# Ledger of designs, part 4: VH-VL binders against Eukaryotic translation initiation factor 3 subunit M (eif3m)

Target 1, 160 residues: Eukaryotic translation initiation factor 3 subunit M (eif3m), of Schizosaccharomyces pombe (q09722r188to347)
Amino acid sequence: DDEQSFAFLLEAVKMDNSTADEAVRELVQRAVNSPKYFFFDDIVTLPPVQQLEQSTLQLLGILSGGMTDDYVSWVAENHAHCQHQKFDEDAIARKMKLLTIASLATQAPNNTLSYGDVAKSLKIDENEVELWIIDVIRAGLVEGRMSQLTKTLSIHRSSY

## First folded at step 13 (VH-VL; from i1 with light chain S32D R92Y S93N)

Design k2
Fold by OpenDDE, fold request of step 15:
Structure k2 (fold): chain C 160 residues (1-160), chain A 117 residues (1-117), chain B 109 residues (1-109)
Amino acid sequence: as target 1 above (160 residues)
Amino acid sequence: EVQLVESGGGLVKPGGSLRLSCAASGFTFSTYGMHWVRQAPGKGLEWVARISYSGGSTYYLDSVKGRFTISRDNSKNTLYLQMNSLRAEDTALYYCARGYWGYFDYWGQGTLVTVSS
Amino acid sequence: QIVLTQSPATLSLSPGERATMSCTASQSVSSDYLHWYQQKPGKAPKLWIYDASSLESGVPSRFSGSGSGTDYTLTISSLQPEDFATYYCQQYNNWPLYTFGQGTKLEIK
C-alpha cells in the first residue's frame, strides 16, 4: 500500500547515495505533506537529499529543528517553490505547530509547559491550545497530562 | 466554538458574477487553510477551491479555473469566492470549510447560488 | 485524478440491522487521506471518520471504518434512527486536489 511504498522509498534513499532525483523528490514531497511523518532528521542528512535545491533544504532544516516562525518566514518567500514541488503549505504549517509544541515540551522547566507559552509560540488564542496539545499527543510527539485548572501540560515524554 | 457563516448567494443570470463571503470565528483564522465546497441540488459534494493559510497559494477545480477566484482577509477573518462568467452548472449550495490536514473538520451552513436565465 | 466510487448508491435497512457501504478508489489512496462525512437533509456535511478508521469526536462507537489501498468500508453495527443519512467518502491523495465519492444514501426500509 501507500504506506509501504513510502517506507520502501525512504529505505532506498538511505541505502543508495545514487538514488534518482525523482525518487528523492517524491520522498521529500510525501514526507513534508504527510500528517504522520515528523522526524526529518532521518531525511535532511541523506546525501541524495543534500543534492536538492537550497529552498527545499532550508525547509527540511526548519522541519528538523526550527520553530513555527521560521516556517512562516520561509513560506512567505517560497510560494512558487511550494507549488512547483507540490508542497502542501497548510499541512506543513500544521506540522510545524506540532513540532513547535514538542520542542517547547522538551525545554519546559520542571516538565511543565504552560498554555500561555504554547499560545504565544504558535500565535494562536490560548483557548485553542488544548486542541493542539491533543494533536501533538496523537502524533506521538509528546506524552503528558493536561490541566485545564492550571492551564499547563505536565510532560512525561517529548520528541524533537 | 468554531463558526463559519457563508453569505452572498443569490439568483444570477448566466455570464453574471457573484461574490461569496464566509465569516469565521472561534479560532485563529489566519492559521488554517480554507476551502469552498459546493453541492448541486440533490447531488453530491464537489471541492471547488482552496487557499493557503497565508493566502499565498490558491488552487481550483478545473472547471472553475479562470472564472473563480478564492481570496481571504485574515484581518477580517473572512474568506471570499469571486465567481465570474457563471454557468448553469455552477448552481449549488456553496459551503465554506476549514481545512485540517487532508479533510474538512468544520463547515458552514452554505449559501445558495442559482444560475438561471 | 482519483475517482471515488461508493456502493451501493442507496442502502435500505431497518433499525437494528448492520449497515456496510464501500468506497472504491480508481488508484491507491493512503489511509491517512481517506475520510468519511455524514450529511442529513438540509444540513451541512459533518466529518464522521478520518484517516479511514478514526471516529470523529461525538461519533457513536457503533460506527467503524476500515480498508486500505483502493478499498475502504464504513460499517454501522446496529442502525439507530439517527444514522439514516447520506455518507460521503473523500480523498486527498493527489495534491492539490480533493475528491468525494458520489455518496451512499442510507434510508429506512
Scores: ipSAE 0.941, ipTM 0.965, lowest interface PAE 0.4, mean pLDDT 96
Fold by ESMFold2, look of step 14:
Structure k2 (fold): chain C 160 residues (1-160), chain A 117 residues (1-117), chain B 109 residues (1-109)
Amino acid sequence: as target 1 above (160 residues)
Amino acid sequence: EVQLVESGGGLVKPGGSLRLSCAASGFTFSTYGMHWVRQAPGKGLEWVARISYSGGSTYYLDSVKGRFTISRDNSKNTLYLQMNSLRAEDTALYYCARGYWGYFDYWGQGTLVTVSS
Amino acid sequence: QIVLTQSPATLSLSPGERATMSCTASQSVSSDYLHWYQQKPGKAPKLWIYDASSLESGVPSRFSGSGSGTDYTLTISSLQPEDFATYYCQQYNNWPLYTFGQGTKLEIK
């Protein structure tokens, strides 16, 4: 089971801060590329992870609390680093858009997030916003109800 | 409403060049990594090249490296494949494909490239 | 380089029968990176199953995918006429490269 294999690797690194550098790098690579992993506070704070290159630590910081624009700026200066570390620039960009929606949802006044605000933050056409919101709900980052009539997401719960 | 429309295929002699284009519509092109995938007549699918969402990174199948160049113009919603030093084994239907998490969720109809003496 | 081998190369069955086809990887592949496509003659491939077992929108529930590690399976519980096509598996476990299997042609007999 490869999902269990990732979970075992994460737990092994959590339990033992003397874990081999190769295993720590594999954990980070799998986490940043994964379509199913979103909670980078759990990774960035691990002592073996904190010994990695500054560019990797910057990326993990962006994944734990940044926005899409932070990633776009970082990757523009770090194409070679992504190549060397086997980071998938496109997968990470998509993950950052989902995390950005989750951050907007947490901060939304009256638990209501407008499609217009999502479209501006992600730099996408407003007609694409519902597809992205479906993805953020499927990722388990937000619980809420969409309304095409009001062009808003009513937020019931945000776990990010 | 996602559409990908390839063009630029044709008949060319070995050693020749072609430039393929893929016109994208119905989605925000600049947010997706894009790919070329080919299929020789009567054969299976073979990935050829990819370009990151911004155009900042490109990767190639080893057998085309140095001969093919993938590029994109995000202001025109267009993907390109410049094919140089063409060989008979490059004969195939070339598909434009949109990347999504490591798979291809939308494909064009393909443009045929025939390399023959 | 990860090689995907599909078997059988051709599967000849009648409507109503159960179809099973396999995709075997030369190295272990995460199920998050193993996908299936359906291609009908003269048409582009369509994403069919992603993450080994998740059905793409519009794919009938008679389709299922399963597997882990090196062995993956696509199953159709009761064949319909529209299911006769070629099916390809694809992996992305070895970034940045993509690999397809050679295909299984499911044909009517």
Scores: ipSAE 0.799, ipTM 0.903, lowest interface PAE 0.9, mean pLDDT 92
Fold by ESMFold2, fold request of step 15:
Structure k2 (fold): chain C 160 residues (1-160), chain A 117 residues (1-117), chain B 109 residues (1-109)
Amino acid sequence: as target 1 above (160 residues)
Amino acid sequence: EVQLVESGGGLVKPGGSLRLSCAASGFTFSTYGMHWVRQAPGKGLEWVARISYSGGSTYYLDSVKGRFTISRDNSKNTLYLQMNSLRAEDTALYYCARGYWGYFDYWGQGTLVTVSS
Amino acid sequence: QIVLTQSPATLSLSPGERATMSCTASQSVSSDYLHWYQQKPGKAPKLWIYDASSLESGVPSRFSGSGSGTDYTLTISSLQPEDFATYYCQQYNNWPLYTFGQGTKLEIK
């Protein structure tokens, strides 16, 4: 089972600081490319992970606490690194947009996130915002209700 | 809403060149990785090439590597495929496809490339 | 590279029957990276099932996908005339490459 093997790999690295470099790199590569993994605080803080290249550590820091513009700046200087590490630049870009919406939702005053703010942050047309919000909800990062009348997301729960 | 329109196909002799274009509309083009997928007459689908959302990274099917070049112009919402040193086995309908995670959520109608003496 | 083999090559069935087709990978593939497309004659493929079992918007509930590892299945519980098409599986388990199966042609008679 894929989820079982990833979970075992993560647990092995958590329990043993002497975990082989190959296993640590596999963990990171699977996590950054996965369409279903979003919680990078659990990875970036691991001692064996802290031994990896600075470019990789920068990416993990962006995934754990940054915004989509941070990734855009990073990847512009790191295409060769992504190719060597087998990081999927498009998957990570999409993941960063979902995480950015989740961060905006957590910070939203009165638990209300405007579509305009999402569109500005993601640099997308406002008529695309609901598709991205559906994806954020499907990812389990945000729970809420969309309103076309007010062009807002009413946030019930944010897990990021 | 989303539209992908290919052009530039035609009849060409072996060793010749063609440049395919794909005009994109109805979405923010620069946020998506883009692909070329081909289908020989009466045969199945074969992935050919991809380019990252920014244009910074490209990847190719081994049999076209060194002969084909994928590129994009995000200011014109256009994807390209420059095909050089064409061979008979490159004969196919070439589709422009939008990447979404590990699959293709929108496809164009295709443009036919025929390589024949 | 990972080879996807679809079976049968052609499936001829009557309306109301249950259709089952398979996609077998030469190596294990995560279900997150196994997808299905429907293609009707003269038209581009359409995404049909993603992540092995999730139906794309607008796909009728008579369709289902299942499987893991090397063995994946697309099933239609009660065939309708509009289900006539060729179905392709596709994987993305071996970055950066994409691979399609050779297709199963579903004929309704």
Scores: ipSAE 0.769, ipTM 0.896, lowest interface PAE 1.0, mean pLDDT 91
Fold by OpenDDE, look of step 16:
Structure k2 (fold): chain C 160 residues (1-160), chain A 117 residues (1-117), chain B 109 residues (1-109)
Amino acid sequence: as target 1 above (160 residues)
Amino acid sequence: EVQLVESGGGLVKPGGSLRLSCAASGFTFSTYGMHWVRQAPGKGLEWVARISYSGGSTYYLDSVKGRFTISRDNSKNTLYLQMNSLRAEDTALYYCARGYWGYFDYWGQGTLVTVSS
Amino acid sequence: QIVLTQSPATLSLSPGERATMSCTASQSVSSDYLHWYQQKPGKAPKLWIYDASSLESGVPSRFSGSGSGTDYTLTISSLQPEDFATYYCQQYNNWPLYTFGQGTKLEIK
């Protein structure tokens, strides 16, 4: 079971500050590429992870609290790094869109997030926003109710 | 509605060249990784090439490396596949596909490439 | 590098019957990276099941996917005429490569 394997790897890195570089890199690679891993605060603060190269740490920082534009700027200068580290640029971009929505949800006034604001932040067509909201809800990042009529998301909870 | 429309297929001799195009609509093209997947007549599916959403990274099937080039023009919502030094084994229906979380959620109807003497 | 082997190559059944087909990986594949497609003659493939067990929008509930590790299965509880097609499994566990199984052709008996 790969999920169990990942969990084991994560715990191993947490428990041992002298974890092998290869194991740490595997953890980071699996985390950034994963369609289900979104809470990078658990990884970025680990001492073995902090020993990684600056480019990787920058990415983890973005994944821990950044927005889509931050990643777009980062990846533009780090294509070679992604290829070398086997980071999936498209997967990460998708992840960042979900995290961005979660971030917007936490900051939404009166717990109401407009589709327009989401579209603007993600730089996508407003007609696509609903699909991404569905995904962010499926990911467990946000709980809320969509309204196609008002083009808003009523936020019940946001975990980002 | 998401739509992918391939074009540029045809008959070509071995050693020849062909350029495929895929016109995308119904979604923000510049935010998705795009792929070419081919299917030889009566055979299964074979992934051929991938290009990241920004066009900054490309990946290829080993057998087409050095011969095929995937590219995109995000301003035109178009994906391309330049095929050089074509071989008989490259004969296939070539699909344009949108990538999402490691799978292909939308496909075009394909454009047929036939390499024959 | 990961090879997906589907079995059987051809499955001949009648409407109303239960269909079961397998996809075996040469190496362990995460369920998050195992997917199924349906393809009918002369048509493009359609995403059918993603993440091993999640049905794509529009896919009837009689379809199901299961499995883990190296063994995955697609099941149709009661075959309908429109279900006869070729089904492909696909994996993305060995970045950056994508590979497909050779397909299982589900045909009318």
Scores: ipSAE 0.917, ipTM 0.955, lowest interface PAE 0.5, mean pLDDT 96

Design k2
Fold by ESMFold2, look of step 13:
Structure k2 (fold): chain C 160 residues (1-160), chain A 117 residues (1-117), chain B 109 residues (1-109)
Amino acid sequence: as target 1 above (160 residues)
Amino acid sequence: EVQLVESGGGLVKPGGSLRLSCAASGFTFSTYGMHWVRQAPGKGLEWVARISYSGGSTYYLDSVKGRFTISRDNSKNTLYLQMNSLRAEDTALYYCARGYWGYFDYWGQGTLVTVSS
Amino acid sequence: QIVLTQSPATLSLSPGERATMSCTASQSVSSDYLHWYQQKPGKAPKLWIYDASSLESGVPSRFSGSGSGTDYTLTISSLQPEDFATYYCQQYNNWPLYTFGQGTKLEIK
């Protein structure tokens, strides 16, 4: 299935620093566009990936350790690069919001993340926060319990 | 509740122009890529155009390139489709659709465009 | 360009029967980018199945989706009166374009 072909491609690039440039670019394109891939440290550190264009490396850096505002600033200057590399700007924007929530969750004091902090970081209305938290849990990045009473996420586990 | 409401359809002669609008409510409009999808009477669905969440990138079906322009005003929560040089084969119900990863999770009711001499 | 061909064009069945319809792609499509919509006459399409096999919220469990590569299937285990509609498959594997199949009309025999 496609998960197996992506995993095969990732493994091939991990095993061989001389992997063909087209395969490396396909790996990156699949990873950044995928609704199912979130762990970009595994990709950005690969030697063949480090040989790609500066704009691509900047994006991978943002995906591995940045916040949604970093992406918004980057994409504003990189629409043509995304078009050329076949990067889906909307899919990446959504992925960055999920990764931002996951980052906030791992840093949350007392394992409690407020809806207000999420809304502020994502620049969304607070009434939408629970929908995004459901998505981040479905992505497997965070495990926790939502409370409308306290408007918080109580974190049981984070994988990011 | 997410709502998408199209308007601006009507009868127009070949070579004419129309501007479609889609008013969005119930969600943060500026965080979603938006699309136009059309359906000719009694026929299937055909994707027409997309615009990224910021408006920074647009893409079109080949048969409408150069004639149609998709745009958005995030301050007004509105999506637009400017249709120029209209042809009979453009006759369709035009839907506004919200993008979510790689599919359309919400659709409007459509606005009918009829191109006839 | 990826072409989606749905079969059969029309499927005539009675309530209680099992319905099976197919969507065949001209090139391999990731299951993450293969989706299904239900449309009733005079209504907008509704997302029904996403990622080949995941049911959208509110879709009854009698529906299932399966497939990979070029061959995808939508199945209804025991048809209910409300299931008679046209079903479209859709793909997004060849960025930036979206493609729909021509539809399978599921109608009462």
Scores: ipSAE 0.816, ipTM 0.909, lowest interface PAE 0.8, mean pLDDT 92
Fold by ESMFold2, look of step 16:
Structure k2 (fold): chain C 160 residues (1-160), chain A 117 residues (1-117), chain B 109 residues (1-109)
Amino acid sequence: as target 1 above (160 residues)
Amino acid sequence: EVQLVESGGGLVKPGGSLRLSCAASGFTFSTYGMHWVRQAPGKGLEWVARISYSGGSTYYLDSVKGRFTISRDNSKNTLYLQMNSLRAEDTALYYCARGYWGYFDYWGQGTLVTVSS
Amino acid sequence: QIVLTQSPATLSLSPGERATMSCTASQSVSSDYLHWYQQKPGKAPKLWIYDASSLESGVPSRFSGSGSGTDYTLTISSLQPEDFATYYCQQYNNWPLYTFGQGTKLEIK
C-alpha cells in the first residue's frame, strides 16, 4: 500500500539524520502532494529536511502553521520551483484551504466558527463553505456540527 | 450546480487553427486546476493539457506541445485551448474537466474538432 | 511513461451476471492515484470510483473497486441494464501527467 510505504519512509528519516537526500526529497514531495497528509510540523522539524532549498522550507513552514493567503503569495513567485520539485500547486492550494479552516476552528471563540469568516479567509462564496467544511471533517481535522440556520460550525473537537 | 460548457469546435483543414472555450458555473472557478481531455471517434480518453488554479503553470501532452496553448480567465470563469497547426490525429471530442486531488470530478459534454481536407 | 492496460477489451454479459474487469499498470501506482470512470455512448465520462475503492456519490453499491501496486479491479456484483457502458481506469502517479487505460466495453450479450 502507498500509505504504508510513506509511513516507512517517514520513520526512516526520523530515525536516521543521515538519510539519503533522494529519500528526504521523496518524503517531502509525497507529503505536500498527498490528499491524505496534513501534519507538516512532523516534517518541517526533521534535521535532514532543514537542509533543503529555502523555497521548500518556506512552503513547509506555510503548511505547518500558515494560512491560504501565505501560500498564494508564495506560489506566485515559485511556479518554477514547484515544477522542478514536482509539487502539485493545485493539490497544495486545496490542502491549504482545509488547513486554514482547521486553524480557524482551533482559534474560534466559544467553539463557534462563522461561515462568513471561513468565506473571507478562503476567498470563496459563502454558499460554498459547507462543502469545504464537509471536506475538513472527512479529513479528520475537525469534528463539529454545521448549522445553515445560524451559518456557523459548532466545534466539538479540533486535532490540528 | 457545477456546469462546464465547451464551445468553439468545428471542421478545419490540416494546419489550421481553432480556439476552444469552456464556460464554468456553479463553483468558484479560480480555486480549481482545469484540464482538457480528448476522445477520438471510437477511441479512448487522452489527457491533453492542464492549467493551475491561478494560471501560473501549464502542462501538455508531448504530442501537442508547441501547438496547443491552455489558458484561463478567472474573472470570466472561462478556460481556453488555442489549437494551432492542427493535424488529422487531433480530430476528437474535446472535454473540459475540473481537477480534484488528481482525478476529474466534473466534465463538460465536449466540443467536436474535425481536422480533414 | 505509465501504461494502463485494461482487460478484457470487451466484456459481453447478460443482466444479473457478475462483471469483473482489470486495470494493470506498467509500474506501481499508489491507490490514491488510481481512479475509474463510466462512459455511456454520446455522454461525457463520469467519475465512478476514486482512490481505487471509494465509490463516488450516487454510484450503486453493486460496484466495487480493489487492488494495489500494479493490479486493480472493478467488479459489478449483479449487472443492471444501466451498467452497460465503457469503463476507463486513470492514474496520476507520474505527475504532472495523466494517463487512461484504453477502456473495457461492457456490452449486453
Scores: ipSAE 0.774, ipTM 0.893, lowest interface PAE 1.0, mean pLDDT 91
Fold by OpenDDE, look of step 15:
Structure k2 (fold): chain C 160 residues (1-160), chain A 117 residues (1-117), chain B 109 residues (1-109)
Amino acid sequence: as target 1 above (160 residues)
Amino acid sequence: EVQLVESGGGLVKPGGSLRLSCAASGFTFSTYGMHWVRQAPGKGLEWVARISYSGGSTYYLDSVKGRFTISRDNSKNTLYLQMNSLRAEDTALYYCARGYWGYFDYWGQGTLVTVSS
Amino acid sequence: QIVLTQSPATLSLSPGERATMSCTASQSVSSDYLHWYQQKPGKAPKLWIYDASSLESGVPSRFSGSGSGTDYTLTISSLQPEDFATYYCQQYNNWPLYTFGQGTKLEIK
């Protein structure tokens, strides 16, 4: 079971500050590429992870609290690094869009997030916003109710 | 509605060149990784090439490395595949496909490339 | 390089019957990276099942996917005439490559 193996790897790195470099890199690679892993605060603060390259640490920082534009700027200068570390640029971009929506949800006035604000932040067509909201809900990052009539998302909970 | 429309296929001799295009519409093209997948007549599917959403990274099937070049123009919502030094085994229907979480959620109708002497 | 092997190559059944086809990987593949496509003659492939067991929008509930590790399965509980097609599995566990199985042709008996 790959999910279990990831969990064990994460716990191993958490419990042992002398974890092998290869294990740490595998953990980071699997985490950044995963369509299901979104909580990078658990990784970025680990002492073995802090020994990695500055570029990787920058990425993890962005994944821990940054926005889509932060990643866009980072990846523009780090294509070679991504290829070398086997980071999936497209997967991370998608992950960042979901995290961005989650971030917007936590900051939304009156727990109401407009599709327009999401579209603007993600730099996508407003007609695509609903699909992304569905994905962010499926990812467990946000709980809420969509209204096509008002073009808003009523936020019940946001984990970001 | 998401649409992908391939063009540029045709008959070419071994060693020849061909450039395929894929016109995308109905979504923000610049935010998706794009792919070429081919299917030889009566055969299965074979992934050929990938380009990241920004165009900054490209990846290829080993058998086409050095011969094929995938590129994109996000301002024109268009994906390209430059095929050089074509071989008979490159004969296939070439699909443009949109990437999503490691799978392909939308496909074009394909454009036929026939390499024959 | 992960190789996907589908079985059987051809499956001949009648409407109303249960269909089961397999996709075996040469090494372990995460369920998050195992997907299925349906293709009818003269048409482009369509995403059918993603993440091993999640049905794509519009796919009837008679379809299901299961499995883990090296063994995955697509099942149709009761075949309908429109279900006869070729089904391909696909994996993305060996970054940055994508690979397909050779396909299972489901044909009417």
Scores: ipSAE 0.927, ipTM 0.958, lowest interface PAE 0.5, mean pLDDT 96
Fold by OpenDDE, look of step 14:
Structure k2 (fold): chain C 160 residues (1-160), chain A 117 residues (1-117), chain B 109 residues (1-109)
Amino acid sequence: as target 1 above (160 residues)
Amino acid sequence: EVQLVESGGGLVKPGGSLRLSCAASGFTFSTYGMHWVRQAPGKGLEWVARISYSGGSTYYLDSVKGRFTISRDNSKNTLYLQMNSLRAEDTALYYCARGYWGYFDYWGQGTLVTVSS
Amino acid sequence: QIVLTQSPATLSLSPGERATMSCTASQSVSSDYLHWYQQKPGKAPKLWIYDASSLESGVPSRFSGSGSGTDYTLTISSLQPEDFATYYCQQYNNWPLYTFGQGTKLEIK
């Protein structure tokens, strides 16, 4: 079971500061590419992870609190790094869009997030925003109620 | 509505070249990775090539490396596949497909490429 | 490269019957990276089941997907006439490659 193996790998890295470089890199690759892993604070703070190259640390920093534009800028200069580290640029891009929505939700005035603001931040068509909101809710990053009438998301909870 | 429309297929001799196009609409094209998948007549599906959303990274099936080039023009919402040194085994219906979390959520109708003497 | 083998190659059943088809991987594949497509003659494939068990929008609830590791299954509880088609499994567990099974043709008896 791959999910179990990932969990074991994560715990191993957490418990042993001398974890082998290969194991740390596997953990980071799997986390970065995963459609279900979003809490990178748990990874970026680990001592073995801090021994990785600066480009990877920059990416993990972006995944821990950055926005879509931060990633877009990073990946533009790190295509070779992604290929070498086997980072899925498109998967990360999607992940960052979900995290961006979660971040916007956390900062939304009166717990109300407009579709327009999401569209601008993600640089997507406003007609696509609802689909992304559904995905961010499914991912467990945000709890809220969508209104197509007002083109807003009422935020109940945000984890980013 | 998401739409992908392939074009550029046709009959070509072995060693020849062909350029396929895929016109995308109904979504923000520049934010999705795009793929070519082919299907030989009466056979199954085979992934051929991938290009990242920005066009910065490309990946290929081993058998087409050095012969095929995937590219995109985000300003035109168009995906391309330049096929050189074509072989009989490249004969197939070529689909463009949108990438989504490691699968393909939208497909075009395909364009037929026939390589024959 | 991960090889997906589907069985049976052809499945002949009648409307109302239960259909079960398998997809076996040469090595372990995460459920997050195992997907199914439906294809009818002369038509493009359609995403049908993603992440091993999640139904794509518009897919009837009589369809289900299950499995883990090297063994995955697509099941149709009660076949309808429109369900007769070829089904392909697909994986993305070995970056950056995508591979498909050879397909199972579900035909009417």
Scores: ipSAE 0.922, ipTM 0.957, lowest interface PAE 0.5, mean pLDDT 96

